# VHH binders against o75319: the designs that were tried, part 214

Target 1, 181 residues: o75319
Amino acid sequence: GNHIPERWKDYLPVGQRMPGTRFIAFKVPLQKSFEKKLAPEECFSPLDLFNKIREQNEELGLIIDLTYTQRYYKPEDLPETVPYLKIFTVGHQVPDDETIFKFKHAVNGFLKENKDNDKLIGVHCTHGLNRTGYLICRYLIDVEGVRPDDAIELFNRCRGHCLERQNYIEDLQNGPIRKNW
Below, E stands for the ipSAE of ESMFold2; O stands for the ipSAE of OpenDDE; V2 stands for 0.75 times the mean of E and O plus 0.25 times the DockQ between their complexes.

## First folded at step 14 (VHH)

Design le38 (framework vhh_4orz_3; at its last look DockQ between E and O 0.82; V2 from the best seeds 0.00; counts 0 for: pae O 4.2 > 2)
Fold by ESMFold2-Fast, scan of step 14:
Structure le38 (fold): chain B 181 residues (1-181), chain A 120 residues (1-120)
Amino acid sequence: as target 1 above (181 residues)
Amino acid sequence: EVQLVESGGGLVQAGGSLRLFCAASGFTFSKYAMAWLRQAPGKRREWVALITSGDRTDYADSVKDRFTISRDNAKNTVSLQMNSLKPEDTAIYFCAAQQFPYMNTEYDYWGQGTQVTVSS
């Protein structure tokens, strides 16, 4: 179906680049078939995503899609120049270690291949908040050695919305560091 | 104005110890990872030690178990305790700052360096 995800309209389409990192977070873009259910100012298509990133004087080099569905848009709706990676991640539950390692390896691989540019890693789930914020913060804590509260504060400020799921926040603050990335 | 100022370098005999200090100003020190790098005459600059904003430490294999990096956020300082020094440790030692050191290939801020000379 063409129904809009619950609360999707409540969230800012795209956040700001997290300064000093290559990360930018956004909510899921919606393909043309959803536009009949949206006012013009509510539309956020794949094209709209790239226009908003360009308006910030930034450029995407990779999209990591954390949704557990392919109904919102297709990889073919994206420019051929931007790699797309799907990591199927169930909502509500803290991502498992395999998912965390896949995310870290994708980020590390992108950074290795993009040392000569300043292109961004765009990360989204449905709202660009809980799964997205968890994995970005987990990377900053585990790989970069950032304090959990500093990682969460940076993400919240740049996304324009605070992480909502208490189990995600608790794991970031008190959970184990996942090694062997 | 951002500044990193190293001190504590000097001449020491092989097997001796030396402690380097780096005083930082002009940026939010507690949010930055701090590193020590060194450069010997005619050689490339090499990374020696790192301490992240969350106090995790990392060391080059050549100095592991001999050097210890630490920081004091209240005083905006990072230090390097160097034990069991070898002639091969002779170099100019630089303090550097980068908020996300594993994600970025370059440091944002650099000190002028302090000379360490280890005699046999």
Scores: ipSAE 0.778, ipTM 0.889, lowest interface PAE 0.6, mean pLDDT 93
Fold by ESMFold2, look of step 15:
Structure le38 (fold): chain B 181 residues (1-181), chain A 120 residues (1-120)
Amino acid sequence: as target 1 above (181 residues)
Amino acid sequence: EVQLVESGGGLVQAGGSLRLFCAASGFTFSKYAMAWLRQAPGKRREWVALITSGDRTDYADSVKDRFTISRDNAKNTVSLQMNSLKPEDTAIYFCAAQQFPYMNTEYDYWGQGTQVTVSS
């Protein structure tokens, strides 16, 4: 079945807005069927996500789901007013150029449509850390021209957890700029 | 307090060169993108050049290959080398700072500007 993802309990549910950006990262919310294996204080549902964002005085304007599966929650569990976009992102490997382009395109589209508000782009994979951190940092490096170590430091601090996968970190620090934007 | 102070403006003949400087203080300069903008009489302020915190540069088409933006994080300065100047380059030139130039819609900090006048 629908078992709790490995190490999912070990991560903070929602990070903090990355200052000066429109990004906030979080771990995958789990639909109610997962909750029978969770203590009440461990639950993190789609509703819990929106409550936690509201508690930070923020509002989501887009959710980008990077998971390679459909089993954690349904888009119907989200408010109809919040656009949802799935970008299937293969885990364990540095995302390919097509995936990176799709992410950049989604961010740029959001920014154009939301230039007159302050809504956030919520980004998650399973843990809201490795794939999420890679793509956010790749955007900051390639599009915004931020130094790799500065992008990584900002993500880690605001997520509350450090990027873990060495192949992602190495690619961000030493890999080529992707000019697909 | 944040300050951006431009200098190096003046009068120059067409075809000549000038180098503008912008001295920054009161913020973490190395984490900011820096830009030059200009405003000619009776016109809107327009973007001229950008250097990101990671040293990537971009230029308006009208100045590309004639102007060069550079930064010195040790001195907290940005400069704009302006070659092959044309009368159309006559404007007040402003230094500005922004954390994320493609995501942010406004600049966080502005200088007061320095006048550049290019005569035929």
Scores: ipSAE 0.735, ipTM 0.882, lowest interface PAE 0.8, mean pLDDT 93
Fold by OpenDDE, look of step 15:
Structure le38 (fold): chain B 181 residues (1-181), chain A 120 residues (1-120)
Amino acid sequence: as target 1 above (181 residues)
Amino acid sequence: EVQLVESGGGLVQAGGSLRLFCAASGFTFSKYAMAWLRQAPGKRREWVALITSGDRTDYADSVKDRFTISRDNAKNTVSLQMNSLKPEDTAIYFCAAQQFPYMNTEYDYWGQGTQVTVSS
């Protein structure tokens, strides 16, 4: 249905580009049918997403959707020029190796194909925080070899909210490196 | 002021060993990946080795299993242990720093380089 996700209003719609990366995180945009349940200033549609990105003088080159549902918006609501990738990711639990690999593969593919531009990889889950933060940090740690605390700090600072889930944080800090192939 | 200062270069016979050092200052060393690159006469600069801020290492195929890169964050140093040296390893070796080595970014800082000569 058109139920607003719990605590969705509590989070900033869009973060900032992570310096040195092509990542930007945001909460899930909601299609028009949700607007009747929101105040005008609370609305965040796919169109609003692109407007906010433009206001930052950035451009999205890819959207990775980590939500475990398709009820929030339709890929058809996005510009045709921006590819959309769905990676169904269960909330609250550490993503499995397959999910991590899918994410890494998508990011690496994008970087390979977009060497000639500075377009961003937009990543979101429901709140654009925990699942989103985990996978971005997991990529930085596993692929870039970034120190876990540095990755987490960078994400938190740019998203404007800190990762909340202790199991995610613990896995990033002390968990095993996941396969990159 | 940011500085990267290489040392340890010199003349060595084929089959010998040499250890290069790079001392860094003026930036948060622990947050950067450190790399060694080399440039032989008449050739393009070539990547040799990388160690990330998380101590992950990577090597060019030409030096793999012969060279070892390591870092000491407490001393802001990166080293390159070079074993089984070959005449083809003769080059100026450069130390470089990069925050995100695989995110289509350039090196942020460079050293002046140190000469390594391997005689046959």
Scores: ipSAE 0.023, ipTM 0.452, lowest interface PAE 4.2, mean pLDDT 93
ESMFold2 (binder alone), look of step 15: mean pLDDT 87; pTM 0.882

Design le39 (framework vhh_4orz_3; at its last look DockQ between E and O 0.93; V2 from the best seeds 0.82)
Fold by OpenDDE, look of step 15:
Structure le39 (fold): chain B 181 residues (1-181), chain A 120 residues (1-120)
Amino acid sequence: as target 1 above (181 residues)
Amino acid sequence: EVQLVESGGGLVQAGGSLRLFCAASGFTFSKYAMAWLRQAPGKRREWVALITSGDRTDYADSVKDRFTISRDNAKNTVSLQMNSLKPEDTAIYFCAARHFPYMNTEYDYWGQGTQVTVSS
């Protein structure tokens, strides 16, 4: 269906690049069919996403979609030059090891193949916050060896919203390091 | 102004020990990974040891189990304990800082280096 996700309007469409990383988080863009249910200023389409990224003088090199549905937009709505990766990620629960591994593998692959540019890894779930924040922070903690609180603080600051799910925060702070390969 | 200042280098006999120190200033030290690199005469600069902002450590195979990297965030210092030194460890040792040690390929800040000489 074309119903607007709950609380979707409450979140900033696009965050800021996380300094020192290639990550940028945003809420899910909605395809044209959703526009009739939104005020013009509330609309955030795939096209709007790219415009906003451009306004930040950045360029997307990869989009990782963590939503557990395909109803929000189509990969065909994206420029052909930007790879799209779907990682179906269930909401509200800590992502499983397979999901975490898939995310890490995608990020590492991107970094390996994009050493010659400064393109960003755009990551989103529904709100671009909890699942998105967890996986980005999980990467920074597990792969980059960052202190959990520093990773969380950095993400929150750049996204413009704080991680909300206590189980995610708890796992990041006190959970085990997950396999990187 | 960002500064990294190495100390503790010198001349030591093979099998001996040295402890290098690096004092950092001008940036948020606790958020950076710190590394030691070395460059021997006529050789390329090589990575020696790394400690992440989360205090995870990594070592080059050539120094593993002999060298130990550690940091003190309260003092903005990183140290390298070098045991069982070998003549091939002779080099200028550099302290360097990188915000994210693996995602990035370049170090953000460098020290001037300190000479370590291991005699036979």
Scores: ipSAE 0.868, ipTM 0.929, lowest interface PAE 0.5, mean pLDDT 96
Fold by ESMFold2-Fast, scan of step 14:
Structure le39 (fold): chain B 181 residues (1-181), chain A 120 residues (1-120)
Amino acid sequence: as target 1 above (181 residues)
Amino acid sequence: EVQLVESGGGLVQAGGSLRLFCAASGFTFSKYAMAWLRQAPGKRREWVALITSGDRTDYADSVKDRFTISRDNAKNTVSLQMNSLKPEDTAIYFCAARHFPYMNTEYDYWGQGTQVTVSS
């Protein structure tokens, strides 16, 4: 089989819904070909993702995949009822304005189309932490007008892991608001 | 128990000023966006002004440059400074709280309202 992502096992599969928002964050699901490298309790397939979301009494209405690869799972591994959006986002660097713009528009479009339900926007990168946390927090700061430290605290608490990349944290706290919503 | 209590309403002549206050209790005020809405007799309630938890402000076109919303998180209060008042501003003014104001359309908490009457 395929090689599992570095440190992937160190992170909780899925966080809690961020209260008051439609966001839920999780690490990348791994298709069946990865199961040979995982103990049963470590498995987190696309099916496992949906089971864990249902266990929280929540329902996904959109998945935003921020990984810079398609090797971990295919969109076809997801239920046809759940839209899938790929935003290729390079790790390590603060996401560029085009990526931020695309994320904001996807979220805004989902909210407009889903005003009559309480379905969630599921967001993930490889670990569901740095790129994921950055874009969710960027949305809350730029669109919702939330204080940066409040956005970061809410994400960290609900994800169950703290944002690790200092350049991402620095940009959220002190960087410019991107007026591209 | 959540409470929003408005004050500062009254009768004022056209061109005058009033400052409305809203005292909040029973929730984590600093995490909520706060809004002022108004309702004139026989009309639907309309949004007037908003201040986010991060102090970003937004206004209805009818009140831009005349009204200023502000908040004091230490006192759990939101205020609306109303200048250059017009007879058309006559309404009951309501304080309301909403979490993540652009993501959510419904308000979580409402005050009872305070009457503002602007004479010609």
Scores: ipSAE 0.744, ipTM 0.886, lowest interface PAE 0.8, mean pLDDT 93
Fold by ESMFold2, look of step 15:
Formats: structure tokens, C-alpha cells, sequence
Structure le39 (fold): chain B 181 residues (1-181), chain A 120 residues (1-120)
């Protein structure tokens, strides 16, 4: 038995595209083996993810998985045409500069390779909120030059949940610009 | 109704200075990156300078250290101070707006342009 991640049921499965960006955030999809512990209305599988993206008239062109584990689903559960990238990101702590660099590098590579389409980068951690929100906002602040409060507001509104961890919020608002991409 | 209106262009001697202004209306100015671009006769439009919504700036190599972009969110204006002007700076100068300078491939809004002519 695989256990459902703590509080996972409390979060909306998929957010909205962040306007003007190529980002969409969601909580981790769970493969079928987890469904024995879920009511039917609580299920959110890799297939459900793609159906919900399609319902928004969007298309994923990359999934960045920020979880520190491989137990939730397998890359083989995703369509072969959608690239998958794992960036192991430690929870509860502000991501280190190496992790931030890897995320920025992945985003910049995607933008270059996908300049002729409008596909989205799907980003998730376990809940699609704190680690996900931190790295997306860090990109918007450092690379796009967005004010921290504006980046946070945009993420919160589009995810449908507010960033919760104060150390992440404090680092985004008052921490240094990272120029390591 | 979005408008970007440039002003401050004119004729100037090489080595001289001009200051361009762009007045913006009809959108949330403080959340947009602003840019100046220019187009010389018979040439493609080229990027000159950029200021993000968070006030960070960047410049084309050809104008670096001579031009300064700035913005005033209270007055919804962006300006371009142009020093040590050269004949090759002769062009129509446009201001333009987009949310995210590196993610967005195109500008959302354009001004009509103002002519700058630098005589030798």
C-alpha cells in the first residue's frame, strides 16, 4: 500500500495558465495503485491531468517534477510526446542555488525549443504549491525582472491557493537576486 | 483603449543629446516591461533598451553607456536619455510594452514613433 500524501486532497488538482507566461502548476498526479485509498471524486491520475489541461484549451510541452521521490507515478504513464524532467528539490527549505539554476536552465531551454508553439511547462511538487510556487516566482523575479509581490500574487491567483511557507515568501520578497542561470 | 505616445524627437548634431518620452494609458503600466526600439531607413526594427516592471534595465551593445532608460509609474511614462549621439543613431524610435521581456515573443502595444536625426 501506497499512502496518499498528507493534505494532498485539500488542493485543487490543476491551476490556470499564468497569463503571459508558459507556466501551469498542479499537484502531483497519482498512479492507479493509489486509487484504492481514494474516493472516485478524489482521483487525479496522469490521464486526469491531461484531460484537465485539454479542458482549458491548453497543451503541455514539458513536465517538471520537483518531488524528491519516484513513487507517485512513472514517466511511462505520460504520453511519449511530452518530455519529463525530474529536479530533486528538498522540501521545507528554500531551494539551493544549484536547484534554482537547474530550473531556470530547463525553462530557458524549453522556451528556445518551443518558440514556434504555445505549449505549456507543467510544474509540480507534491501539492503544486510551495516548492512549485517558489521556483516559478524565482524565475519571474530573477529572469523577467518582475517585482516579488507581483510574482507571488500572479502565482497565488492562478494556482488557486496561496503560498504557505513563510521562509519561501521571505526569500522571494527580501532575498538576493540569483543570477546563476 | 491603449495608447503609447512618443515625443522629444528632432534634429541634433553628432555628439549631442536628446531625451525621448513615452506617455502610456489604458493598461496597468506598472506591471508591464517597457522598451524602446528603432528603425533606420531600409533597415529592420531593432531593440534599443528595456526596463522591466521591477525597474531592471538592459541595453543593446550599440547604445550601452550612452543611453539611459527610466520609468515613472506615478505618471505612466518611460523615457530614453540619449547622449553622445552618432549619425548611425538616426531612426524612428518606438516605445513598446509587453509583460515578460524574455518569455513573450511579441510586444502587446506599440507607439507611433518619433523621428531622431543625427547630423554629422
Amino acid sequence: as target 1 above (181 residues)
Amino acid sequence: EVQLVESGGGLVQAGGSLRLFCAASGFTFSKYAMAWLRQAPGKRREWVALITSGDRTDYADSVKDRFTISRDNAKNTVSLQMNSLKPEDTAIYFCAARHFPYMNTEYDYWGQGTQVTVSS
Scores: ipSAE 0.684, ipTM 0.860, lowest interface PAE 0.9, mean pLDDT 92
ESMFold2 (binder alone), look of step 15: mean pLDDT 87; pTM 0.877

Design le4 (framework vhh_4orz_3)
Fold by ESMFold2-Fast, scan of step 14:
Structure le4 (fold): chain B 181 residues (1-181), chain A 120 residues (1-120)
Amino acid sequence: as target 1 above (181 residues)
Amino acid sequence: EVQLVESGGGLVQAGGSLRLFCAASGFTFDKYAMAWLRQAPGKRREWVALITSGDRTDYADSVKDRFTISRDNAKNTVSLQMNSLKPEDTAIYFCAARQFPYMNTEYDYWGQGTQVTVSS
């Protein structure tokens, strides 16, 4: 289907690059079939995503799609030159250790392969907020050794929206360090 | 504006100890990882120790169990306690700051270095 995800219109399409990192977060792009349900200023297609990233003088080197569906857009809707990685995550639940490991492994692999450029890792779930913010913050805490509240503040400021799910926030603040990379 | 100023270097006999200090100003110290690197005569600069903004520590194999890095965010200082010093520890020791140590290959800020000389 062509049903717009619940609350999708409430969120900014693309955040700002998180300074000092390679991360940029955004909400799920919607393929052209969804545009019949959107005003022109509400459209956010895969093409719109790349235009908005370029407008910020940034370039994507990888997209990590955290949604549990492929109905919103297909990898074929993205430029062939940008790698796409799907990590299926269920909403509302804190991602499990296997999911966290896959995310960390993908980020570390990208950084190793892209040490000679400044390309970004684009991360999204449906709203580009809870699952997206959790995994980015989890990486900063577990790998970079950042204080949980500093990671959350940085993500919230750059995304332009605060993490909403209390269980995600509490896991980031008080959960164990996952040494599974 | 931004400054990293090292102190505590000097001459010491093998088996002795030294404590290096680095005083930081002009940036949000508590948001940065702090590192010590050293450069011995005729060698490349090498990383020695790191402490992240969240107080996680890491050490080069050559100094593990002999050196301890710590930070004091209230005083904007990072220190390196060096025990069981060996002649091969002789080098200029540099303090450096990098906000995300595994995202970035280059340090954001550097001190000017302090000489450590270990006699046999």
Scores: ipSAE 0.694, ipTM 0.865, lowest interface PAE 0.9, mean pLDDT 92

Design le40 (framework vhh_4orz_3)
Fold by ESMFold2-Fast, scan of step 14:
Structure le40 (fold): chain B 181 residues (1-181), chain A 120 residues (1-120)
Amino acid sequence: as target 1 above (181 residues)
Amino acid sequence: EVQLVESGGGLVQAGGSLRLFCAASGFTFSKYAMAWLRQAPGKRREWVALITSGDRTDYADSVKDRFTISRDNAKNTVSLQMNSLKPEDTAIYFCAARNFPYMNTEYDYWGQGTQVTVSS
């Protein structure tokens, strides 16, 4: 069956753009087959995602999907104009160096190709919180030189929910900077 | 099953033109960046041209003003128009597909290649 992810309904569908960055975080969109288990006001399909981004006067240029499953929606459910990148990440564990480097490479490539526009990098895991917040903050700390506490505060404020996983928070605050290779 | 099938290769004289085609199946073509890479005998494979899902193009300096990459999403094809061919363009030409366009050195799917030979 199409089971709704645990606690998925507890989270705001889409955060705000993180000021000074190209990032916006959201929870996983659920394709039409999940709607039979949702009230109309709980629905958050790929179409709903793009409508909510547009309502903020923003435009997505890239989606990075951090879930360890393809059951929630398919890349084919997204507009043809928006590149989609899948990076399989396991929940509860701090993402490994290979995953961190893939994320950084994707973000750097997008920014290089999109200097002439203001399109956003949309990042999500299941709840758009722990894995999502970790990788965005890790990028800001390691690449942009943002102080760990400032990166975390910015993410929490813009997402509308605080990072929950203490091991992720500890790694961001006290862990080593992951340099490219 | 994912397939990329190249065609249009052959023998041409220096200064001539060829048009290569790549027919794609088994994936959502319109979502993928498409590229052409080539490999000459005894040399490493080199990137030639890229077209993103949003129709942005990029070219290696060696081909920039001579080659044109294009795509047709209705037909699931990518094409490479090669003009002013030089003997140095002799290589096997490969079609490649990537769901993420910004990593030119890493591709998800590859064709078997088509031979292009340019005589002097």
Scores: ipSAE 0.000, ipTM 0.170, lowest interface PAE 12.2, mean pLDDT 88

Design le41 (framework vhh_4orz_3; at its last look DockQ between E and O 0.88; V2 from the best seeds 0.63)
Fold by ESMFold2, look of step 15:
Structure le41 (fold): chain B 181 residues (1-181), chain A 120 residues (1-120)
Amino acid sequence: as target 1 above (181 residues)
Amino acid sequence: EVQLVESGGGLVQAGGSLRLFCAASGFTFSKYAMAWLRQAPGKRREWVALITSGDRTDYADSVKDRFTISRDNAKNTVSLQMNSLKPEDTAIYFCAARTFPYMNTEYDYWGQGTQVTVSS
């Protein structure tokens, strides 16, 4: 099988629900073929994801996958009742306006379709941190009008790890509001 | 323990101005979006103006360019400057708070309201 993504073991599998939002962030789950290179306590499969969400007394209503690859798991590994959306998001660079729009559109659609429940939007990239944190914070800043530092603090605290990419942090703090929603 | 207290209402002639104030206590004011809503006699309550925790503002079409919402996080107050008032602006005005104005469907806190009456 495929090699374990760089530094993937170093991150908490699943964060906490961000209070007052519908977001929860996690690192990419890995299908069984990856487990030969993992200790049992290091495994984090699609099944493990749903068990951990249930342990928090939450329920996923959408998974947004931001990875630029499909080799980590297949949508068929997820319960049929949970919608799955792939938004190919390049790493290392601030996402472009089209990617940001697609994310905002997906969130807004989810909120309308799920107004009568409290299900969560699960968002992940490879580590569930930089691309994931950027897009969640971009939504909170652009759509909800949250101060950049407050959005970043909330994400970091709930993910359990701080955003690492300085260009993402700089763009969130000092870049333009994107009004494409 | 949470309180939103409106003031500044009253009777004013058409074309005149009023400034409403809302004093907040009992919660972390700087983390909340604040809104003004109003309810005219025999009408449903309607949204008037919004200021997010990050100071972005939005207005109902009927008051755009006449009303200005602002906030002072040091004093835990939000205000609504109302210019060029019309009899149609007559209503009880409420201050309300919620964290995420587009993701949250309900307000967490409400004031008791202050009456604004605009005479012709």
Scores: ipSAE 0.703, ipTM 0.865, lowest interface PAE 0.9, mean pLDDT 93
Fold by OpenDDE, look of step 15:
Structure le41 (fold): chain B 181 residues (1-181), chain A 120 residues (1-120)
Amino acid sequence: as target 1 above (181 residues)
Amino acid sequence: EVQLVESGGGLVQAGGSLRLFCAASGFTFSKYAMAWLRQAPGKRREWVALITSGDRTDYADSVKDRFTISRDNAKNTVSLQMNSLKPEDTAIYFCAARTFPYMNTEYDYWGQGTQVTVSS
């Protein structure tokens, strides 16, 4: 159905570009059918997403959707020029190695194909925070060799909200590096 | 003011060893990946070694197992231990810094370089 996700209204719709990276995180945009349940200022549609990105003088080159449902919006709601990748990611638990690999592979593929531009990789889950933050940080740690605390701090600062799940934080700080290929 | 100052270069015989140092100032050193690059006469500048902000290291195939890169965040320094040096290692060696070594295509900061000459 079109039930608003719990606590969805509590989070900023779109974060800031992570300096030095191509990442930007946002909460899940909701298709038109959800608007009747929201105040006008609370609405955040796929169209609103692109408007907000444009307001930051940025452009999306890829959207990675980490939600575990398809009820929030349709890929058809997005511009045809922006590829959409779904990686079904279960909430609350640390993503498995396959999920991590899929994410890394998608990011690396994007970077290889987009060397001539500065388009962003938009990543979201439901709130654009925990699953999103984990996978972005996991990439920075495993692929870019960033210190875990620095990766977490950078994400939190740019998203405007801090990672909340202790199991995610613990895994990032003390968990093993996952294979990159 | 940002500065990267290399030292430790010089003349050495083939099979010998040198240790290069790079002293950094004017930026948050611990947030950056540090790299050594070199440029030989008439050749393109080439990447030699990298150490990320998380102390992960990587090396060009030509120097692997001979060179070792390390960093000291407390002193804002990065070093390159060069063993089993060869004449083809002769070049100006540069210290460089950037935040994300693989996502970025350019270095943010550069040193002036230090000459390394390996005689046969």
Scores: ipSAE 0.402, ipTM 0.743, lowest interface PAE 1.1, mean pLDDT 94
Fold by ESMFold2-Fast, scan of step 14:
Structure le41 (fold): chain B 181 residues (1-181), chain A 120 residues (1-120)
Amino acid sequence: as target 1 above (181 residues)
Amino acid sequence: EVQLVESGGGLVQAGGSLRLFCAASGFTFSKYAMAWLRQAPGKRREWVALITSGDRTDYADSVKDRFTISRDNAKNTVSLQMNSLKPEDTAIYFCAARTFPYMNTEYDYWGQGTQVTVSS
């Protein structure tokens, strides 16, 4: 069978909505072929994702997939009513300006088209932590003008796990504002 | 109880200056973006200036280079320095607060307003 991503089981499947924003972060859902290596309580399929979001009285309007692979699940595993956007991002390195621009453009487009509803933007990488947290915080800092430490604290609290990569944290705290929104 | 209380309005001659203050209480001021909006008689309310929680500022084209917004988180105040005032600046000026000012269009809190009258 397919290999479970390293440390994937260590992270909560879905965080809480970040209050005042449309963001919710989660780890990558795994299609049914991975379930042979998981206990029932460890399973987190695309269906499980939508069930957990509904249990929080929330609704997804967009999924942004930041993984550099398509092996974990396919867009066809998602409801047809929920748009799916793939932004290929490599782990460990800070996302480049083109990647940051794509993320900001997608978020801004969603917000303009969804003014009359409260649907959420779901963002994930493999663990829903480092690339996910970086891009969400980068948006809040650059577009919303939030203080870096406040953005990081909000993400950490709502995700239930702290950003781990020091180069990501350093860039958020001390890096330049990217005027690409 | 959440309150935003404006002060500093008054009557001034064209070309003059005024400084408006807004004192905030009952919420975590440092986490909010603060804005000034104005409403002239018979017109819709319009946005004038914004300062984010991270001190980024933004201005309407009509007031750019004449008005300066600032905040003091230690005192829970936001201020609007208005220079080179024109008769068309005559309006009631409102202080307002919201989180994530570009993501959200509705304000969470509003002041009662302060009158600014600029005579020709």
Scores: ipSAE 0.751, ipTM 0.888, lowest interface PAE 0.7, mean pLDDT 93
ESMFold2 (binder alone), look of step 15: mean pLDDT 86; pTM 0.871

